# Designs tried in a protein design chat: VHH binders against q9w197. Part 32

Target 1, 300 residues: q9w197
Amino acid sequence: RLRLQDIPALTQDHCRMRDPAEVERIINEFVIGGPERMQIVSDFDYTITKQRTEDGGAVPSSFGIFNACQSLPENFKAETDKLYHKYRPIEIDPHMPIAEKVQYMIEWWTKSGELTSGFPFDQSEIDQIASKYTHALRDRTHEFFADLQRLGIPTLVFSAGLGNSVVSVLRQANVLHPNVKVVSNFLQFRDGLLDGFQQPMIHTFNKNETVLNETSEYYDLVHTRDHIIVMGDSIGDADMASGVPASSHIMKIGFLFDHVEANMKKYMDTFDIVLVDDQTMDVPRTLLSLIEKQHKLNLE
Key: E = the ipSAE of ESMFold2; O = the ipSAE of ESMFold2 at other seeds; V2 = 0.75 times the mean of E and O plus 0.25 times the DockQ between their complexes.

## First folded at step 16 (VHH; framework vhh_8ghr_2)

Design y1 (at its last look DockQ between E and O 0.93; V2 from the best seeds 0.83)
Fold by ESMFold2 at other seeds, look of step 16:
Structure y1 (fold): chain B 300 residues (1-300), chain A 123 residues (1-123)
Amino acid sequence: as target 1 above (300 residues)
Amino acid sequence: EVQLVESGGGLVQPGGSLRLSCAASGFTFSPNYYIGWVRRAPGKGEELVAYIYPSEGNTWYADSVKGRFTISADISKNTAYLQMNSLRVEDTAVYYCARGSPVHWKSWGFDYWGQGTLVTVSS
């Protein structure tokens, strides 16, 4: 039986846990089950990409990559900013019922789609800009994805951002292996012109089983995989695997960078492991290593 | 509708070369599709040998074939290729061409498979 005290990556000061005994229990369940029971569900923006670089440079979001494209209409950014200022306060309103918020998120997405329509746009422009950020992925991301492929672990990149950017960055970074699938918002094209976004919209309140059941056969494809690692950088990411059976074991890893002291309590209440200003894949990689090596020892 | 047809397999001596072809129909190579070669040797499971994203040319190779095999694609012919050099007896297998997508997927890994072509490397 593994003990947390014997796992150096998990005893570092920046690695915080509300309930270390629960983390230890889940790790041991993962070890018992082995790689064949594992799946990964991860956000992209500021989860696979860095929240900060070592030199302090900015890392754009997946929509930020799109917004940097020079072919966008002159008023595009101003109009999207107007929508942001109208709808963002509603999205974060602590008092409005979620069902009502969903109506406004649909409205926001619909209007954003209308702005993103009726002009030519070449996907290759996203590819050109994305190429600049393949080195802004968390340290050891290449090794992490190589291990996931070698171990045959299904990996879902589940993003409310722009999938065109997500796919472009991951593909150009040579980590978009056949075991990796992307569910996200994608640009729609008709006759060479942008035509908004493909259905359905993914937003804060449906980034969970609601979207996965409607966009994929995901749960059918991973039905034998009841040991899940969830990775995210925001509270909303914690629900990405909520559609799995209650008997499942889920390890939720949260990457906390902004306003650490103000957000610590909320992150600790939400994630099983909170990594403060960790710009690496070292903790998830350590979990994979333990699962592979200790499981194999148990079989021998 | 979607079809993948392999060709180019056969008997070759160790150290020799073969070029496998995978003619695709029912779809065109786009940025969201990858083509892979998967082999099954006698008494062994499946091994992904190489894959390519044909639109950009990004490739990947298994360690067992790096430096000896080259995957490529000709978009104008809708065909992928596996150039196999410095062949070894352990490369003996049925080689399958397969297609998948990280975006438009119905199964994990590859969604469509060819019938396979036998490669035998014997002294």
Scores: ipSAE 0.795, ipTM 0.918, lowest interface PAE 0.7, mean pLDDT 90
Fold by ESMFold2, look of step 16:
Structure y1 (fold): chain B 300 residues (1-300), chain A 123 residues (1-123)
Amino acid sequence: as target 1 above (300 residues)
Amino acid sequence: EVQLVESGGGLVQPGGSLRLSCAASGFTFSPNYYIGWVRRAPGKGEELVAYIYPSEGNTWYADSVKGRFTISADISKNTAYLQMNSLRVEDTAVYYCARGSPVHWKSWGFDYWGQGTLVTVSS
């Protein structure tokens, strides 16, 4: 039986837990089940990518990469910025009910799709911009994905951002191995021109079983994997694995960077582990190492 | 409609070389597809040997073959290759070419498989 005090990565001050005993229990269930019962569900923006680089630079979102493309209409950036400034505060509002937020998220994506229509666009421009940000993944992301592949652990990158950018960054960073799949918003084309996004639209609050059942065979493919690590940087990410059986063991890891004191209680009520200003994959990697090593020892 | 056809297998002595080819049809190489070589040795399970994203040339190799095998792709011929050097008896297997995608997927890993080509390393 593992104890939290014997796991240094989990005893650091920036690693917060609402219920350390429950975290300990889940870790030990993961160890009993081993890698073959594991799956990973992770957001991309500011979860696999850093919130800030070590030199203090900002990291663009997956839509930010698209918005930097030179072939976009002259006013495109300005119009998308207007939408962002209107809707982003609503998305992150700690007090507005989620049901009300959903109405605004639908409005935001509908208007974004209308702006992203009626002009030619080449995916290769996203690839050119994305190449500049392969260095902006959390430290030890390469090792984390290499371990996931070696252990045969299915990994879903589930993003409400722009999948064209997500895939481009991950592929160029050499972490998009065959065990990794992406579900996200993708550009739609009609008659050689952009025509918004492929349906259904994915936003922070519908990233769950409803979208996954419409867009993939995901749950059939992972039905034997009832030990789940969920990783996200926003409250809405905590529900990404809600479609799994109630008997499943889920470890929810939240990366908290902005407005730490104001968000701490909500994050700790939502995530099992809250990592404050952590720009690494060290905690997820520690969990994988424990699962592999201690599972082997139990079989001996 | 998607089809993968392997060729180039055969009998070779330890230390020798072979080049496997995987001719693809029914799709074109794009950034969203990868081609892998997977082998199944007699009485053993499946091992991913190498894969490539043909459009960008990104490659990956299993530790068991790194430094000895080289995967490549020729976009104009819609074909992927596995150059196998310094072959060992342990490399004896049926080698399958396979295609997958992180975005156009209905199966985990690979969605389409070739028929396989036998490589035998023996003296």
Scores: ipSAE 0.798, ipTM 0.921, lowest interface PAE 0.8, mean pLDDT 90
ESMFold2 (binder alone), look of step 16: mean pLDDT 81; pTM 0.822

Design y2 (at its last look DockQ between E and O 0.88; V2 from the best seeds 0.76)
Fold by ESMFold2 at other seeds, look of step 16:
Structure y2 (fold): chain B 300 residues (1-300), chain A 123 residues (1-123)
Amino acid sequence: as target 1 above (300 residues)
Amino acid sequence: EVQLVESGGGLVQPGGSLRLSCAASGFTFSPNYYIGWVRRAPGKGEELVAYIYPSEGNTWYADSVKGRFTISADISKNTAYLQMNSLRVEDTAVYYCARGSPVHWRSFGFDYWGQGTLVTVSS
């Protein structure tokens, strides 16, 4: 049996836990089950990409990469800014009921699709912009994905952003191995012209089992993998693995960077491990190493 | 109809070379597809040997073949290749060409497979 005190990466000051005993219990369950029972579900924006870089450079979101493409219509940024200013306050409103917010998110997505229609666009421009951000992934992301591939662990990158950007960054960073799948919003094309986004819509409030159910092929692929690591940078990411079997063990890792004091209680209540200003994959990598190595020792 | 047809297998002595081909039809080599070579040796499970994203040329190799094998693609012929140099007895296997996509997928890893081509490395 592993003890948290013997795992240096988990005893660092910036590594916070509401219930260390529960974290320890889940780690030991993961070790018992081994790599063959594991799957990973991770957000992309500011979860696989850094929330801040060492030299202070900006890290655009997956939509930010698209919006930086110079071939977009002259008024495209201005129109998307208008939508952002109208809907973002609604999205983050602490008092509006979720059911009401959902209707506004559908409206936002629909209008964004209308703006993203009726003009030619070469997807290779996304690749050009995305190439600038392959160095803005969390430290040791290359090693993390290499380990996941080597261990045969299915990895879902689940993003409410723009999947075209997500795929481009991950591919160019040489981490988009066959064990990795991307579920996100993708551009739709018809006869070389943009035609909005592919269905289904993924937004802040449906990034959970409902969307994954509609992509049921993934559930069929991972039906034996009931040990899950969830990684996210926002409260909404904690539920990405909803709908797995009731006997599942889930470790939720939250990356906290913005407004740490104000958000600490909420993150601590939501995630099993809260990493404060951690721009690395070191904690997830430590978990993988323990799962592989201690599982093998237990079999011997 | 998506189809992958391998060719180029055969018997070769240790230290020799062989080039496998994978002719694809029913889809184009776009940024969202990768082509892999997977081998199954007698008494062993399946091993992903290499893959390529043909439209950009990004490649990956298993440690067991790194430096000896080279994967490539010819977009105009819609064909992928595996150049196998410095072959060893442990490279003996049936080699399968396979397609996958992180976004256009029906199965984990690879969704379409060829029938395989036998490579035997023996004195």
Scores: ipSAE 0.684, ipTM 0.882, lowest interface PAE 1.4, mean pLDDT 88
Fold by ESMFold2, look of step 16:
Structure y2 (fold): chain B 300 residues (1-300), chain A 123 residues (1-123)
Amino acid sequence: as target 1 above (300 residues)
Amino acid sequence: EVQLVESGGGLVQPGGSLRLSCAASGFTFSPNYYIGWVRRAPGKGEELVAYIYPSEGNTWYADSVKGRFTISADISKNTAYLQMNSLRVEDTAVYYCARGSPVHWRSFGFDYWGQGTLVTVSS
């Protein structure tokens, strides 16, 4: 039986837990269940990519990579900025009911799709820009994905950003193995021209099983894997594994970087493990290593 | 209609070589597809041997075959290859060519499979 005190990565000051006994219990369930019961659901922007680099350089979001493409129409960036200025305050409004916010998110996505239509665009431009940021993944991301592949653990990268960028960065980083799938917003093309985004729309408030259930093959395939690590950098990421059986064990890891004091209580209430300014994969990798160690002993 | 047709299997002595081919039709190689070779030995489960993203040329190999096997693709022929050198008895298996995608997927791993080609390594 593992104890948290015997797991150095989890005893560091920046590793916070509202209920250490519950974290310990879940870790032991993961270890007993082994890799065959595991699955990973992770956000991409500022969860697999760093929230900050050591040299202070900016890490663009997946949409930021697209917006840096030189071939975009003259008016595109200005119109996109107008939409952002109108809808972002609604998205983050603490008082507006979620149901009303959803209506505005649909409007925002629809208008963004209309702006992203009717002109030629070469996806290779995204690849060229993305190549500059394969070094901006969290430290030991390569090792983390290699571990997941070796252990046969299905891994879903679930992103409300732009999937064309997500795939490009992950593929060029040599981590996009067959056990990894990406669910995100993708560019749609018609007759060589952009035609908005592919359905279904993914936004902050539907980033959960509702979108995942529309791919029944995914849900059936991984439903038997009821030991789940969820990774995210925002409160909305905590629900990405909703809808699994009540007997499931879910470890929610939150990466907190922005406005730490103001956000700490909210993150502690939402995530099982809160990592403050941690730009590595060391904690999730530690969980995998504990599972792998017991798995190997069971094969003896 | 997606099809993958393997060829090149056969009987070979330990230390020998074989080249497997996987002729693809019904789709063209693009950045969002990878081609893998998966083998199934008698009494064993499936083992992913290697995969390639043909458009970029990125490859991956299982530890059991590193340094002995080479996966490649010829985009103009829409064909992937597995060059198998320094063959060992434990490489005996049916080898399947398979296609998958990180974005156009129906299941984790691969969604279209060939019929398989038998490789037997024995003295």
Scores: ipSAE 0.750, ipTM 0.908, lowest interface PAE 1.0, mean pLDDT 89
ESMFold2 (binder alone), look of step 16: mean pLDDT 82; pTM 0.831

Design y3 (at its last look DockQ between E and O 0.93; V2 from the best seeds 0.85)
Fold by ESMFold2, look of step 16:
Structure y3 (fold): chain B 300 residues (1-300), chain A 123 residues (1-123)
Amino acid sequence: as target 1 above (300 residues)
Amino acid sequence: EVQLVESGGGLVQPGGSLRLSCAASGFTFSPNYYIGWVRRAPGKGEELVAYIYPSEGQTWYADSVKGRFTISADISKNTAYLQMNSLRVEDTAVYYCARGSPVHWKSWGFDYWGQGTLVTVSS
């Protein structure tokens, strides 16, 4: 039996837990179950990418990469900024009912699709912009994905951002191995022209089993993997694995960077492990290492 | 109908070379598809040897073959290749070509498989 106090990465000051005994219990379930029961569900923006670089520079979102493409119409950025300023306050409004918010998210997606239609666009431009940010992934992301591949652990990158950018960054970083799958919003093309986004829309409020059941055979493919690590940087990410059976063991890791003091209670109530200003993959890598170590001992 | 047909296997002495081909039909190499070579040795499980994203050019190699094997693709011929140099007895296996996608996927890993081609490395 492992104890938290004997796992150095989990005893660091920036590693916070609402219920350390529960974290310890889940880790031991993961270790006993081995890699064959594991799956990973992770957000991309500010979860696999850094929330800050060492020099304090900004990291663009997956839509930010697209919006930086030079071939977009002259006013494209301004028009998308208008939509953002109209709908973002609604998305984050703490008092509006979710059912009402969903209607506004549909409006936002529809209007964004209309803006992103009717002109030529060379998708390779996304690759050109994305290549600048392969070094803005969390430290040791390459090693983390190599470990997941070696252990045969299915890894879902589940993003409400722009999948074209997500795939480009991950592929160019040499981490998009066959065990990694992406579910996200993707550009649609017709006759060489942009034609909005592929359906269905993924937004904050359906980034869960609702979308996964509509867009993939996901749950059938991972039905034997009831040990889940969920990784995210926002409260909405915590529900990405909510479609699994109640008997499943889920470890939710939240990366907290902005407004730490104001957000600490919400993150602590939502995630099992909250990592404050941690721009690495060291904690999830440690979990994999513990699982692998015991797995090797069991085979001997 | 998607098909992958391997060729180029055979008997070769240690230290020799072979080039495997994987001719694809029913689809063209396009963005976000990868082609892999997976081998199955007698009495052993499957080992992913290498993969390539043919349109984008990114490649990967297992440690067991790195520096000896080279994966490549020719878009105009819709064919992927595995150049195997400095072959060893432990490289003896049936080699399968396979296709997958991180975006357009039906299963984890690879969705379509070839029939396999036998490579025997012996004196």
Scores: ipSAE 0.829, ipTM 0.932, lowest interface PAE 0.7, mean pLDDT 90
Fold by ESMFold2 at other seeds, look of step 17:
Structure y3 (fold): chain B 300 residues (1-300), chain A 123 residues (1-123)
Amino acid sequence: as target 1 above (300 residues)
Amino acid sequence: EVQLVESGGGLVQPGGSLRLSCAASGFTFSPNYYIGWVRRAPGKGEELVAYIYPSEGQTWYADSVKGRFTISADISKNTAYLQMNSLRVEDTAVYYCARGSPVHWKSWGFDYWGQGTLVTVSS
């Protein structure tokens, strides 16, 4: 039986837990089950990519990569910025009912699709911009994905961002191995012109089994994998694996960087492990190492 | 409809070379598809030895073959290749070509498999 106090990566000051006993219990369940019962569900923006670089440089979001493309119409950024300032406060409003928020998210997506239509765009431009940010992934991401591949662990990158950017960054970083799948929003093209986004829209309130059941047979494909690590940088990411059976064991890892004091209580209530200003994959990698090493010892 | 046909297997002595081909039909090497070579040796499990994203050019090699094997693709021929140099007895296996996608997928890993081609390395 593993104890948290004997796992150095989990005893660091920046590693916070509301219920350390529950974290310990889940780790031990993962060890009992071994790699064969594991799956990973992770957001991309500021979860696989860094929230900050060591020198303070900006890391663009997956939509930020798109917005840096030169092919965009002159007024495109100004118009999308107007939509952002109108709808973002609604998205994060703590008092508006979810059903009402969803109607505004549909409005936002519809208007964004209209802006993102009727002009030429070459996917290779996204690839060119994305190539500049393969170095901005969390430290030891390459090793983390190599271990997931070696252990045969299904890995879902589930993003409400722009999938064209997500795939491009991951592929060029040489981590998009066959055990990795991407579910995200993708550009639609017709006759060489942009034609908005492919349906269905993924947003904060449906980034869960609602989208996965409509667009894939994901849960059937991983039904033997009832030990899940969920990774995200926002409260909305915590529910990405909510479609698994209630008997499943889920470890939720949250990366907290912005407004730490103001957000700490919400993150602690939502994630099992909260990592403050951690720009690495070291905690997820430690979990994989424990699962592999201690499981093998138990089989003797 | 989708088919992958391997060729180029055979008997070779240690230190020799072989070139495997994987002719694809029923789809084209468009963005976001990868082609992998997977081998199954007698009494051993499945091993992914290499893959390539043919349209984009990214490649990957297992440590067991890195520096000895080279994967490539010819988009105009819709064919992937595995150049196998400095072959060893432990490279003896049936080699399968397989296709998958991180975006367009029906199963985890690879969606379509060839029938395999036998490579025997012995003196």
Scores: ipSAE 0.832, ipTM 0.934, lowest interface PAE 0.7, mean pLDDT 90
ESMFold2 (binder alone), look of step 16: mean pLDDT 82; pTM 0.829
ESMFold2 at other seeds, look of step 16: ipSAE 0.831; ipTM 0.933
ESMFold2, look of step 17: ipSAE 0.827; ipTM 0.931
ESMFold2 (binder alone), look of step 17: mean pLDDT 82; pTM 0.827

Design y4 (at its last look DockQ between E and O 0.71; V2 from the best seeds 0.66)
Fold by ESMFold2 at other seeds, look of step 16:
Structure y4 (fold): chain B 300 residues (1-300), chain A 123 residues (1-123)
Amino acid sequence: as target 1 above (300 residues)
Amino acid sequence: EVQLVESGGGLVQPGGSLRLSCAASGFTFSPNYYIGWVRRAPGKGEELVAWIYPSEGNTWYADSVKGRFTISADISKNTAYLQMNSLRVEDTAVYYCARGSPVHWKSFGFDYWGQGTLVTVSS
């Protein structure tokens, strides 16, 4: 039986838990179940990428990488900023019902697709800009993905951002191993020109089993893997594995960086482990290490 | 139809070299596809030896072969290669070429496999 006090990464001051006994119980279930029952579901922006760099600089989002491309129409950023200013307050409104918000998110998507249409664009431009940010991944991300490959653990990168950027960054960072798959929004092309985004749309309120059922046979592929680590940086990320059976054990890890005091209670209520200003993969890696250690002992 | 055809296997002595080829058809190398070499030694499971993203040239090697094996691709011939140097008896296996994609996928790992080519290292 593992005890939390014997796991140094989980006893650090910035590692917060509402229910440490439940975290301990889930860790022991993971260890007993072994790597064959494990799967990972992770957001990309500010979850695999850093929320801050050492010099205090910002890391662009996956759409930020696209928006930095020089071939975009001169007025493109101004027009996308207009949409952002109109729809972002609706997205984060604490009082509007989700069903009503979804209609505005569809409007936002439709108009964004219209802006992202009718001109040529070359993926290589995204690749060039993405190459500048392969070193903005959380510390020890390379080791984390190597661990996942070694243990044969299916890993889903589930992003409401721009998949063209997500794939480019991960590939160029040499972490996009065969056990890693990406579900995200991708650019659509028709007749050599941009034509908005591929269906179905992924936004804040459908980043869950609804999209996964429509975009892939994901749950059929992992139906025997009921021990799940979910990683995210926003409250909405906690639901990325909500379609799994009731017998599943899920560890939700939240990376909290912005407005820590104001967000702490909400994050603590939502995630099993809240990591405050942690720009590393050390906690997820520790969980894999514990699982691997017991797995090796069981093989002896 | 997507097909992968391996060639170049055979019998070699320890310390020798072989070059395996994987001729791909039914798709072209693009940024969203990777090619891997997977080997199965007698009585053992599968071991992923190396992978490459042919369009970008990014590669990975298992520790067991790093420094001795080199994976490469020739986009104009739609072919991937595994150059195997300093071969050891432990490298004896059937070597499979495989393709996957992080975006266009139907399974984790690889979606399409070749038939395999036998490499035997013995004195």
Scores: ipSAE 0.714, ipTM 0.888, lowest interface PAE 1.1, mean pLDDT 90
Fold by ESMFold2, look of step 16:
Structure y4 (fold): chain B 300 residues (1-300), chain A 123 residues (1-123)
Amino acid sequence: as target 1 above (300 residues)
Amino acid sequence: EVQLVESGGGLVQPGGSLRLSCAASGFTFSPNYYIGWVRRAPGKGEELVAWIYPSEGNTWYADSVKGRFTISADISKNTAYLQMNSLRVEDTAVYYCARGSPVHWKSFGFDYWGQGTLVTVSS
């Protein structure tokens, strides 16, 4: 039986837990179940990429990588910014009914698709920009993904951003192993011209089982691998594994960097583990190590 | 119809070399496809040996083969290769070529497999 005090990575001052006993309980359930019951669901932007580099350089979002491409029309970024300023307040409004918000998210996606239509675009530009940021992944991300592949743990990178950028960064970093899948918004092309985004739209309110339950394989995965680590950098990421059986165990890891004081209570209420200004994969990696090693010892 | 056909297997002495080929048809190498080599030794499970994203050239190797095996692709021939150098007895296995995609979230791993080619390393 593992105790939190015997796990150094989890006793660090920046590692916060609302309910340490519950975290301890879930870790021990993961150990009992072993790697074969595990799955990972992770956001990409500022979850797999760093929120802060050691040099203080900016890390663009997946859409930020796209917006840096030279082939885009001169007014593209300005028009995209106008849409952001119109719809972002609606997205985060604490009082508007979800059904109404969904209508606005569809409108936002549709208008963004219209802006992203009717001109040529060299997809290799995304690769060129993305190559600059393969070093801006959390420390030990390469080791983390290697361990996941070796342990056969399915890993879903679930992003409401731009999947073309997500795939490019992960592929060029050599971490996009066969056990890793990317679910995100992707560019669509018709006759060599951009034609908006592929369906279905992924947004804050359907970044969950609603998008994923369209496939029998995911449904079977959720019921077979019901020990889940969820990783995200925003409150909305905590719900990425909803719809699992009641017998499931979910460990929610939140990476908190911006407006720490203002966000601390909400993050503590939402995530099981809150990592403040942690730019590494050390905590997730520690969990994998415990699951593999202690499960194996228990079988002996 | 998507097909993958392996060739180049055979008998070789320890320390020798072999080059496996994986001829693909029914699809064209594009940025969203990877090709992997998976081996199955007698009485053992599957081991992912290497993968390549042929369009971009990115590769990965298992620790057991790193430094000895090289995966590559020839886009014009729609063919992937596994150059196996410094072969050891433990490399004896049936080697399968397989295709997958990181964006087909409905199917993890590989969606199309070849029939396999036998590699035997013995004196």
Scores: ipSAE 0.574, ipTM 0.822, lowest interface PAE 1.7, mean pLDDT 88
ESMFold2 (binder alone), look of step 16: mean pLDDT 81; pTM 0.824

